VHH binders against Ubiquitin fusion degradation protein 3 homolog (ufd-3). Designs and how they scored, part 5

Target 1, 271 residues: Ubiquitin fusion degradation protein 3 homolog (ufd-3), of Caenorhabditis elegans (g5ees6r586to856)
Amino acid sequence: PLVPVPDFYIIGLAGKGEKAIAKLKELNEKQDAFQLNPDQINGLEELFVLPTSSNYSSEVTQSAFEMSLQWPVEHLTPVLDFLRIALTHHSLNSYFCDRERGQELVGRLIAILVSDPADVALKVLVCRCIANAFSHPVGRNLFASTELSTLAPLVVRQVLNEKTVLQMSAATALANWSLALLQQSEQCEQLGPKEDLLRAILNGIESVDSFGYLGEDAIIRLLQALVTVMWGDASVIRLAKNRNIAQIAARLKDAVSNDSGKNIARDIVEM
Key: E = the ipSAE of ESMFold2; O = the ipSAE of OpenDDE; V2 = 0.75 times the mean of E and O plus 0.25 times the DockQ between their complexes.

## First folded at step 1 (VHH)

Design s7 (framework vhh_7sr4_2)
Fold by ESMFold2-Fast, scan of step 1:
Structure s7 (fold): chain B 271 residues (1-271), chain A 121 residues (1-121)
Amino acid sequence: as target 1 above (271 residues)
Amino acid sequence: EVKLVESGGGLVQPGGSLRLSCAASGFTFSSYAMGWYRQTPGKQRDLVADIYSGGSTKYGDSVKGRFTISRDNTKNTVYLQMNSLKPEDTAVYYCAKRYTYSSGWYTFDYWGQGTQVTVSS
């Protein structure tokens, strides 16, 4: 079944990363400060060839990210592409998302989305980093405790972008976030910030003129996020009903032709 | 060292024309897509026009039929011919070198300093 979200989505490798590697090397030569040495570049290249199940972490690879994340925002695109892959590795996920470094990572991602650059690739890769952070427990804990008032609305804004690849990446991040909050709430006597995530989603989409420009897969991931954050939670369901979620779901249903998406939307309308 | 140098901006009356030029150096110009983007105060940069290495073009909806992007690979220059200018075309215009990162999406690796275009009577 598609709801609740059945497992965390991982935005994995497409090919051997040759374009990302070539671009990283080109931009590395332009750096006056924080230029990577050949060992650091090799450490990043290995991320495209290692299985995601490997316990890969090295001091050199960590230092490569510590250096390259300091590059100007215009040069970060290949760095974020390597980072999203690094976040799928258990040891690197723990390194970037732990108590010591996690808030700095969140701050970097927020700063890029707040600046709202015209560079679509930057926003795509920020959303993919967020999505992939959920692949391991440390990343799930970081984002489950993240300040939803700031980050979640920024991610919802990306779901509504005109570029379908950005829509899908952002919707995938929301779907993973909703699953992490659901799993956290099942362990807690007090329900977590599910209401805050639901409010962020509804605030972003309730006034949208038309969903017809959204890609079908992005709509389905968005619907999965909505159902998952409401799953088995009378308080969250009541909040959603009071926010006219049935009307919003009916409009999303009209924008999707896939039977699975229509079925999820219908279930929200009829709940 | 990549360098993009814009010229041709200025003040023009509604209905007038301007031609922007962007002289590029420091890379194999013919191998890369080039674009023109514009920014008004307080807003993000919007696509005006892209021209790919093969010569095909893409335009923002607001400028289709009025603006023409072209390139001269022997001079390493990209041009934007702007006709039938309107007050809403007032913006800083940026030349950009594009990199196609993967199918369906792209990034900009270099921007020019920008040139002001003001359309006012």
Scores: ipSAE 0.000, ipTM 0.231, lowest interface PAE 14.2, mean pLDDT 84

Design s8 (framework vhh_7sr4_2)
Fold by ESMFold2-Fast, scan of step 1:
Structure s8 (fold): chain B 271 residues (1-271), chain A 121 residues (1-121)
Amino acid sequence: as target 1 above (271 residues)
Amino acid sequence: EVKLVESGGGLVQPGGSLRLSCAASGFTVSDYEMGWYRQTPGKQRDLVADIYSGGSTKYGDSVKGRFTISRDNTKNTVYLQMNSLKPEDTAVYYCAAEYEIDSWGEYFDYWGQGTQVTVSS
C-alpha cells in the first residue's frame, strides 16, 4: 500500500558556508546598485552559524535580502543559498512567505526558472528555496496555494535535468509540495491542487525515453511525491491510473537498485 | 573538463599597454560570467573586470576607463585590454569562470594559473 512521506525534508547546512560567504562578498563588490553594507553582510553570515530551524530574525538580515534579491540573475547564486537557509528559520520564513511579500518571492523564483540559466547552480538553489519554504506553516500556505499551472511544471523540468544535484533538489521540492497539499486537503477537504500537482508531474515524466540517467535518490523522492499526492484520495488515484502511472512506476522501478525505491514503485504498480 | 589558460603578461613601462588572453576548454565562455582578478603579494584578489553572459561589463573603480574586457566566442577566449598602465597595476592577473556547483551543493569557480604583469621603468 501507498505510504506518504512522514515529514518535510529540510535542505540544511553541509558545512560552515565559507565558499558561499566568500562568493557573496565578491559579488557584492560588483554591484552598481543594491550593494550590501558590512552590517548586512554580517547579518547574512550569521545564518550559517545559527541552528537550523531556529526562529532567528533581524531587520538588518531582512534588509540585506531586500537589497541583494534585486541583483542581476547571474549574481543571485549566493543570495539564493542564504535565502534557502533563511527559509528554515521560523521568523524569516514568515517574513518572506507572508501575504505582503510571498507573491513577490514566488514571482522571482518563477522568473529565474523561466530564464533557464546555463549555470545549473541558480536552478538548484531555486529548488532548494522552494523545498525549504515548506519547513514552516507560512511557507506551506504560500506554496500550497500557489497556482500550480505555472510553477510546478518548471520544477518538474528540473527533476529531468542531467545534473544529479538539480534532480535531487527539485524532487525534494516536489515531495515537500505533495506533503503540504496532503496536509491542506485533510484540513479543508479540497482535492483540486493535488490533482494539478499530479498532472504536472505526469506531464513532465510520461514521455521520458529512459530514467537510467536519474540518480537513485532523486527517483526515490519523486516516487515519494507521487505516493504522497495520491495517498487516501480515490479521485487522485483514479486520475493517476488513467494517466498510466503503473507503467511509469514500473520504468522508475527498473532505474533503481535500492530496495526502498523498488518497494515504493511496486506499491504504485499494485494499487 | 574545465581548463583556463592565461597568457600575455610581462614587463611594461608606465603608460604602456598589454592584452591578456584567457583560453577556455571544457565549456563555452559565452554561457558564463567571466572575470579578471588581480593579486599583489600579501593581499586578497581584487576584481578587475567582468563580462556577463549577455555581454554587459563591469570594472573595478581603479581601472575603469583604462581597461576593456571582451570575448571571442569563436576562439572561446576572454581578453583584457590594459591601457595607460600604472605601477600600481603590478600584480598577478587571474582569469575566472564563475558559478559552478558540485554534487554536494557547494560553489566553486574555475581559476587559471595566473599571469604576471609588472609595470616599471
Scores: ipSAE 0.016, ipTM 0.226, lowest interface PAE 6.7, mean pLDDT 84

Design s9 (framework vhh_7sr4_2; at its last look DockQ between E and O 0.05; V2 from the best seeds 0.00; counts 0 for: pae E 2.5 > 2, grease 25.5 > 24.2, placed apart)
Fold by ESMFold2-Fast, scan of step 1:
Structure s9 (fold): chain B 271 residues (1-271), chain A 123 residues (1-123)
Amino acid sequence: as target 1 above (271 residues)
Amino acid sequence: EVKLVESGGGLVQPGGSLRLSCAASGFTVSDYEMGWYRQTPGKQRDLVADIYSGGSTKYGDSVKGRFTISRDNTKNTVYLQMNSLKPEDTAVYYCATVETYDLYTGEYTFDYWGQGTQVTVSS
């Protein structure tokens, strides 16, 4: 079994950063305000040569993000691509997700999702930034505690998008979120955040006509998120049963051909 | 130079075991979704097993319960442990970075493929 989520998923380099770097430089030249200087561009380029999850920090790199995150939404694709990598580094995760800067970051990500940009890459990268924020404790605390009711429904909407890459990125963010809430509840037994995430997921998916267009990997991540948020918690399980999760899980089972996914869904039906 | 090099293939009797290795150079395997694929002459390559950057795994239905994918981050190597081998498992096995969506072009692509290693299950 894949449940509960065994560890936080990290969405690292899927290819070379050459395209992100080239696009960043191209769009930088078009900026009327918040244009990066050469030192700031170099600070961002350094992120592609550092080991994943290294404890890297640089004031120049920090300032580069503070400037470039102010760019128009339609120019943010390479910026968010660099940011998702930065969030895997302990010191940069702490810098961007701390008490001083975290709410501004979350507000920016919410604004991008709310604007519903036509470019799917922007929505993918917001979801990947959220997923990677969970790689370190400061990011887990930020996204688990303060933004669940506003941000979670926006992420669930992305799971239902027609593009499988967006489905997977959003479902991965939900899976990480569910694990963060499970670990938090095991430390102090707070139930509200888990119930809120469960409600957000069920509210989004309960009226979907067909799950057949969803990619198998996204369905499995979504099932992992559902099981993990209910794991060992009679109150959350009871809420899920009252929301008819068995019927929803049966339909997800019918949409997946992989045995692992079918088994997870079957376990939910038979709770 | 970026490359994937497979090893560990060979001839084995039905019911036997083999462990394939995929040694990576020029990049870090833990940053990528990695997969094992196999190809029989005249057919397309089929996915055998995936390991995602976070460590979760996925298997093709025909190998589930018999094969195990793993990685050693210190050796920058991905493994495929093959148990209870059947004649139907005879194929060339390839290590690859799993399909990725290129956000800048809107197309899917595979970044890297190994050269392949032959596995033959026969008495």
Scores: ipSAE 0.158, ipTM 0.549, lowest interface PAE 2.9, mean pLDDT 85
Fold by ESMFold2, look of step 2:
Structure s9 (fold): chain B 271 residues (1-271), chain A 123 residues (1-123)
Amino acid sequence: as target 1 above (271 residues)
Amino acid sequence: EVKLVESGGGLVQPGGSLRLSCAASGFTVSDYEMGWYRQTPGKQRDLVADIYSGGSTKYGDSVKGRFTISRDNTKNTVYLQMNSLKPEDTAVYYCATVETYDLYTGEYTFDYWGQGTQVTVSS
């Protein structure tokens, strides 16, 4: 079944490793203070050949990210492409998503989204980094309960973009977020974070007249996020009903042709 | 290297079953709309089944209720379970991806297709 979200989605590298490597090397030659050395570049290149579940880590690769994340924002596309892969590795996830480095990373991601760059690739890769951060516990802890008032609304805004690749990347991040919060609530009795994520989603989409321009996959991912964050939780369900979730679900249902998507939308109404 | 390899085709009696497999390498199947298509000589490729990145599915009218598409993301493989096979199902079956957006060019790239696997339903 599609709901609740069955497992954390991982957004992998689909035949773009060669282009990411070439672009990184090209942009590296333009750097002054933060130019990577050959060992650092080799460390990043190894990420393309390792399985996504491997426990890869190295001090050299850590330093490569510490340097290249300081590049001008217009040069960050390949850096973020490597970073989203790095976050699928347990040791690198734990390193970059710890309390102190994680706050710095989140701040960088917020700054990129706030700047609203014309380059859609930067926004796509920010959303993919967020999504993949949920693949390991330290990343889940970082993103699940922090910056819900700031980062989550910015991600929701990306779901409404005209480019389907951004819609899907953002909606996948929200689906992982909802699953992380659902699992967190099963582990402890903390109230509030699921309501905060639901509120961020509803604030961002309640004014949308028609979802017909969104890709069907992104709509289904968004529906998964909504069902998952409400799953088995009377207070979250009550909040959703008070925010007219039935009308929002009807508009989402109208925009999806697939029976599975229509069933999820109807399930929201019946919760 | 991007590669799609179909397997599991063959000769089967009417009413029989086959399971087709599509092993992908060089990309992650869950990032794409993946599908099974079939072609008989002199005809266009017909949709058999699609599975969207999000896991929802769509079927051609002639196979609905008999065929099931599924995906195993950990094995990077897409499957087509074909039940209650009829002679009309005889075709070459192709696994494919549809429309890849290239983040570095900002353009959609060439779709990937497998080589095809023959399914023959006859006495």
Scores: ipSAE 0.254, ipTM 0.695, lowest interface PAE 2.6, mean pLDDT 86
Fold by OpenDDE, look of step 6:
Structure s9 (fold): chain B 271 residues (1-271), chain A 123 residues (1-123)
Amino acid sequence: as target 1 above (271 residues)
Amino acid sequence: EVKLVESGGGLVQPGGSLRLSCAASGFTVSDYEMGWYRQTPGKQRDLVADIYSGGSTKYGDSVKGRFTISRDNTKNTVYLQMNSLKPEDTAVYYCATVETYDLYTGEYTFDYWGQGTQVTVSS
């Protein structure tokens, strides 16, 4: 293959739409200032019945998100779950990830990732939103640009969490991130962003003695992120080597039984 | 079809050893977190040993240093080596997949369970 990650990962419904809808309705009843009306609720529900990557867009759905994203942070679980799906639609992706609204969104997501005590569900959904934002150009541009230095380390930190579901979600986000930067560099030479992402990843994982507690797929996605960001770029490869990427790759390889994962680790070492 | 089949249980004297096997079909054990649990009548099921997909392991406090969980990827089987067995280790032992997290309840659920195998430690 010409590229390690052939396409962007999309995190679909995974059969949990019913729970999300039920929880949304339940929590909506607790809202005072930002309670959704029936039309807004219906607009959100449609997201779970439409095919992924449909070009769905409505002002009602947009307003529903604008209202519900103002809910208390502890009530955002279903909202972010719906947002995850919304971001896979081209028109909604463009709406939420445009320059001004996109910055607001990123700020909100960052706030959740740094929150203490940590809510695993919220952090999972933040990572899934980031991952799915890369499904379209506007989202790619948003996350691959201004907030890389702040957001990337936070996402990398989530990969190392004890919860496998969070590991996978965060690793998927990084894989998509790497692919986006690779594609951008092919169109226009931009060395900085790729180096920054690589540094963020390495800074987060270089001190890890053993990756054995990570899920298999999370490790593979992490390896894919590394190899993809390094792909065909001599300067990035040099940077990685100076940061002992070979040793890190070896530790990752040791924690993987899957041949595909092992092969990626070998490729990283041989680059 | 996903299936877990435990074997290797039986009667053993205190201080003896047993090796339990969990043969999996329908999926690859190395892709999932696998665990051994045990249960006695009238009590809750407790974690004995756990192996992450990456290979790291976790043990219940009562079995640390005596039990070892491992897997053979070529056989798609998870093992529990039990040494220095005690009467208190008497239970039905179950193998399970454990990597289902419900975002709305905040709890892990088990995807699949074996039928269980009886381990009896008695003089």
Scores: ipSAE 0.330, ipTM 0.723, lowest interface PAE 1.3, mean pLDDT 89
ESMFold2 (binder alone), look of step 2: mean pLDDT 78; pTM 0.761
OpenDDE, look of step 2: ipSAE 0.304; ipTM 0.701
ESMFold2, look of step 6: ipSAE 0.254; ipTM 0.656
ESMFold2 (binder alone), look of step 6: mean pLDDT 78; pTM 0.763

Design u1 (framework vhh_7ubx_2)
Fold by ESMFold2-Fast, scan of step 1:
Structure u1 (fold): chain B 271 residues (1-271), chain A 120 residues (1-120)
Amino acid sequence: as target 1 above (271 residues)
Amino acid sequence: QVQLVESGGGLVQPGGSLRLSCAASGFTFSDYYMTWVRQAPGKGPEWIATISSGGDTMRDDSTKGRFTISRDNAKNTLYLQMTSLKPEDTALYYCARGEYDLYSGTEDYRGPGTQVTVSS
């Protein structure tokens, strides 16, 4: 079954690198401050040749991110592309998402989404960083404890964007977020974060007349997120019913053609 | 040397189906995201679908669930199953190495393409 979300979705491969490193080098030459040295560039290149199951970490690679994340926002595209891969590695996930650095990372991602950059690639990569942060426990803990009322609405907005690649990246982030909150609630009784995520999703989508412009896979990820955040939780289910989730799910069902998506939406309508 | 060779295109009636194949060589196929892109006469490239090394997929809304991307890592082959074909699906279909990361143009290698023509 597809619900609840069966495992965290990971976006990215160790084999991707040639175009990303070329763009990083190009933009590196344009930096007046925080320019990377050859060792730092090599440390970032290594991210694309190691298996994602590798427990990779390097002080040189860490310093490369500390420098390059200070670049102007319009030059961050390749930096965020490397960061989303770094977040799939256990040691780098822990480095960026720990108690000392995690809030700064969240703040950077919020700032980019709030600025609403014209380059949609920046929004795509922010959503992919969020999605991949959930690949390891430290990232899950960070986003489970994050100020959901601020970040979640920004991610939901990206699900509703016209670009299908952004829709999918954002919906995947929401699906991972919902699973992290479900797993956290099974260990400790914490209802606030689950309700906050549900409210953010419903607030963002409840007034959308037609979801026909959304990619089918993004709709399925969104449906998975909705079911997963409600899974086995009478209080969250009651909140969803009071927010007319059945009517919203009916509109999502109208926008999806495959049986899996229709079945998930139907189950929400009929719950 | 990286090589991607598409096959399986041809002339089909509206409502018909086709299965495209892409044979990959010169790299470790199982390590890479793979993508299908199409280009209709007089138009720019249009992203269709991407599949990860592990089989996770992303698809464009323009196909509305009619197209399915899949792969066989043991055979170094990428597939695109197309159903309920429309005249608007007439295009050259390209296999590409890499994910649909930052729009259609971000893949790092593209094959020569296979022609799909949908008409009576």
Scores: ipSAE 0.014, ipTM 0.222, lowest interface PAE 7.3, mean pLDDT 83

Design u2 (framework vhh_7ubx_2)
Fold by ESMFold2-Fast, scan of step 1:
Structure u2 (fold): chain B 271 residues (1-271), chain A 120 residues (1-120)
Amino acid sequence: as target 1 above (271 residues)
Amino acid sequence: QVQLVESGGGLVQPGGSLRLSCAASGFTFSDYYMTWVRQAPGKGPEWIATISSGGDTMRDDSTKGRFTISRDNAKNTLYLQMTSLKPEDTALYYCAKDESELYGSWFDYRGPGTQVTVSS
């Protein structure tokens, strides 16, 4: 089943990171301050060899990120790609998302998402970092419960971007977010964050005249996020109905050809 | 629909030079990272070089002294200038659109390729 979201999506490796590693080394040679030494580069390269979600941590790898995250924004593309992978490992997820370092990380990611002109590659990687942060409890706490009001509207804006890869990365982050909040609510936690995520999504979507430019897979992830955040919650469902979700879902249904996507949208229309 | 058409390959002697071209259509070429990849007989695909929308390049260490990637956004065309060719450069050369818009770590489409044969 596609709804509720059955498990956290992990935006993992496409290949063995040859291009990310080569770009990191190229940009490292341009650094005067915060240049990585060979041991630090090797510590980052290890991330592409390890299985997804293995329990990995290294002081060398941590120091490599502490140095490389200080690089100019225009040089951060490979750094954020390595961070995306690091966040899938329990110990590194805890390191970056804990109470001591989490706020600084969130501030850095927000700064990139609000930048103008848009650097699509950096925004894609920020959304992928957010998506992968949900793979572990510390990241879920930081991004879902602690920083929701600041991040959610910015991620929704990326779903509506014209670039298909940014749409998909952002929609995947929203799908993971919705699952984290559903699981949290099932453990008798406060329900306010689910309403906040729903409002952020609907505020963004209701201003859109046509969904025809959105990629089909991104629409399906978005529909999954909507159903999942409403799942088994009469209060959240009532909020959605009052915000005319049936009309929005009907328009999303018209933008997909896939039967699974049409079925999810139809279920929202008929609820 | 995304279309990529490679050209410029052929038979050359060792030490020779070739310029490969890739004509792109069906998308806003200037917005995307573009990549050159090659595949030799009996081997898997090997990345050669990537160029960003703004013209920044990233190249494989084994070829970067002999190969130069470039683009002409006005003509929707990607180029690979190859010099000092060796027999081990014999391969089918592909261009690819980077769907991730990063640096060619991920691509959603490639052309049919152009054959380069380096032999005496």
Scores: ipSAE 0.019, ipTM 0.223, lowest interface PAE 5.1, mean pLDDT 83

Design u3 (framework vhh_7ubx_2)
Fold by ESMFold2-Fast, scan of step 1:
Structure u3 (fold): chain B 271 residues (1-271), chain A 121 residues (1-121)
Amino acid sequence: as target 1 above (271 residues)
Amino acid sequence: QVQLVESGGGLVQPGGSLRLSCAASGFTFSDYYMTWVRQAPGKGPEWIATISSGGDTMRDDSTKGRFTISRDNAKNTLYLQMTSLKPEDTALYYCARDYSEDLYETGFDYRGPGTQVTVSS
């Protein structure tokens, strides 16, 4: 991979969403309150036929999410799957991530991540929603202004989970977050939010004795996030060195066999 | 480096059986959900079955009585056992590395080139 992160990763559609649609309809029939009508279901289905870079914004689609997000947590899996797709559309990203609704969205995502025990699939989809929120400016601004002390440690915890799919989804969210912060603060000569993200990542990594259980792709995304938050910023680099990042990078290098991953880790060690 | 290679396809008569294999290399196979998908001539891709890293399966209702997905993590191999084959099962069958934890067929990052299955008299 290249560093800094070269563009925002988008976790897109595989196929037509037929299984997600079928599961949504099954769970819809079990709802006593907030049951979707046929127009609302159709509004969600249309997300799978739209170009990902579109200005589409349907009031019916919006109302479908306002209803379905009220479902019991154990029924939210297909709803969050539709939401991650919605976040790749410019107008729907703006709708969900704007100042009026953005904090409610962040609150919902945090609530799922702090659940114990939480369904792993829900945590995967939360991380995918966060990753895809960065696909457009409004989502980037929301998460750049979100309290890093609360959300970033929760996402880092998911990178360190035993399930490789959760590791990858969370690491992808961190990579996108790091690029958004780099772009936001590229003109800034002070530490700012980049330091907070770096501290969250390092605090999480330091809690782990071995990286052997981490998937290689997740380690590479994590290394990209680390380099990107340090990119072109002598103050952030100095803080990382004071936190012994060279030792951490050497351990991550030992956990990857891919040359790209080894090269990124080596560059951090040799900073 | 990641490679998925399907085999076992061919021409078979209606009512016959085939066992497809997918040999995986270049990644830790046992960590991933794996999926079988088929694409018939002139049709879009159709999901068949997904198997979790631990062996739990999710299958399409139309094929679940005739098709069985399984895996051998020691051999890095995914299987699809197909029985009672019908002409409508004619398609290119391919395996995919799936990163979905909920057994929903959403998101795969690598797929094989596929193996052709033709069911005709």
Scores: ipSAE 0.014, ipTM 0.237, lowest interface PAE 7.5, mean pLDDT 82

Design u4 (framework vhh_7ubx_2)
Fold by ESMFold2-Fast, scan of step 1:
Structure u4 (fold): chain B 271 residues (1-271), chain A 121 residues (1-121)
Amino acid sequence: as target 1 above (271 residues)
Amino acid sequence: QVQLVESGGGLVQPGGSLRLSCAASGFTFSDYYMTWVRQAPGKGPEWIATISSGGDTMRDDSTKGRFTISRDNAKNTLYLQMTSLKPEDTALYYCATGSYDILTGEEFDYRGPGTQVTVSS
C-alpha cells in the first residue's frame, strides 16, 4: 500500500550528470572567489557514477562543496544538484547533516526558500536535498527535529507553487518527513511532535482557493504525508479533525482522478 | 533564431569511418555546450558525447574509444569523428544544445533534424 509511506523516497537523476558537470565547469570559470580546481570538479563528477547507497566520501569532494556553496545564489543550481546526490551517500549525509554542519546547511536552504526574486530551479533542488537527507539516520535526525518546524511551512509553500516539478519535489520532502517522524515516534518518547508538521501542512493548504492546478502525483504525496503523520496517533488525528481536515481532503480528492489518490482522500474524509 | 544542421552521414561498410558536422547559427556558439545524440530504429535516444564551451569532453564509455567529439568555435561547427563503425552504430545522429534545466525535464532546448548513418554488411 501507499499509506503509511512505505519507505523513504530518493530523488535521483544519475542520467543528467554530464549536463550538471558541464554547467558546473561553466559557472566555475565565472568565480572570482571560491573557484574549484580540477581535482575538486572531478570529485563532484564521481557522485554521478557511484552506485546509490555507496559509502562514498572524500576530503576533496567535501572541500569542493565547502568552496562551491559559497558561490553567488544565481550560480548554485549545479552545486545543489550535486549536493542532493551527495546526501544519498552515508558518509556525506553524515558530514553535511551532523551537529557541527547541520544548522549551517539548514540556514542555507531556508535562505533560498525565502529569496525574492525566487529562482524556481533552486527551490526544486532545495526540496530535493531535504527529501534525500532522509535517506540516512543523521539526515533524518536533523530534519525530523522539532527545532526545524520553521522549515516545514516554507516547504509547504513550495507544494503550492505553479510548477509541477517543484510541487512534486516539495511534497516528496513532506512525505519523507512524515515517515521519519512516524518511525521515531515508534522508537522513543522524546521525539519531535508530529503535530507541528501537521499544523504546517494544514496552515499552508487550508486557505487555497483551488487544488486543480496541482499535479496528481504531488497531491498523492501530500495525502500520504497527511495520513502518515496521523498514523496510529489518536492525539494527532484529533488535532486534524479539529482543523477541518475532512473538508480539505474532500477538495484534494476532487483534484485527483487516480483511484489510489481518491481512496486515500476518502479514507481521510471518513476517518 | 537558433538553427543546427547536421551533415556527413551516409552508407558505410563495417570497420569504416565517418566524420559528422553540425553547423550552428542564431546564437553565440562558443558560449554553449554541444552534444551528439543518436537514435537507432525502434529505440530511444542514446547520448554519445558532450563538449563544453571551453572544450572539455564527456563521453559514453561504450563509444569513447571509437568516437571523438570536437568543436571549432571560429567556424561555429561541432564534429563527431567515428571510427571502426559497426552495424549497431546504424542510427539517426543529431546535434543538440540546451540549457541545464531542472524544471522542464527537457533533455535539449534545440536539436537538428539529424543525419542518417547506415553501417551495412
Scores: ipSAE 0.021, ipTM 0.393, lowest interface PAE 5.6, mean pLDDT 83

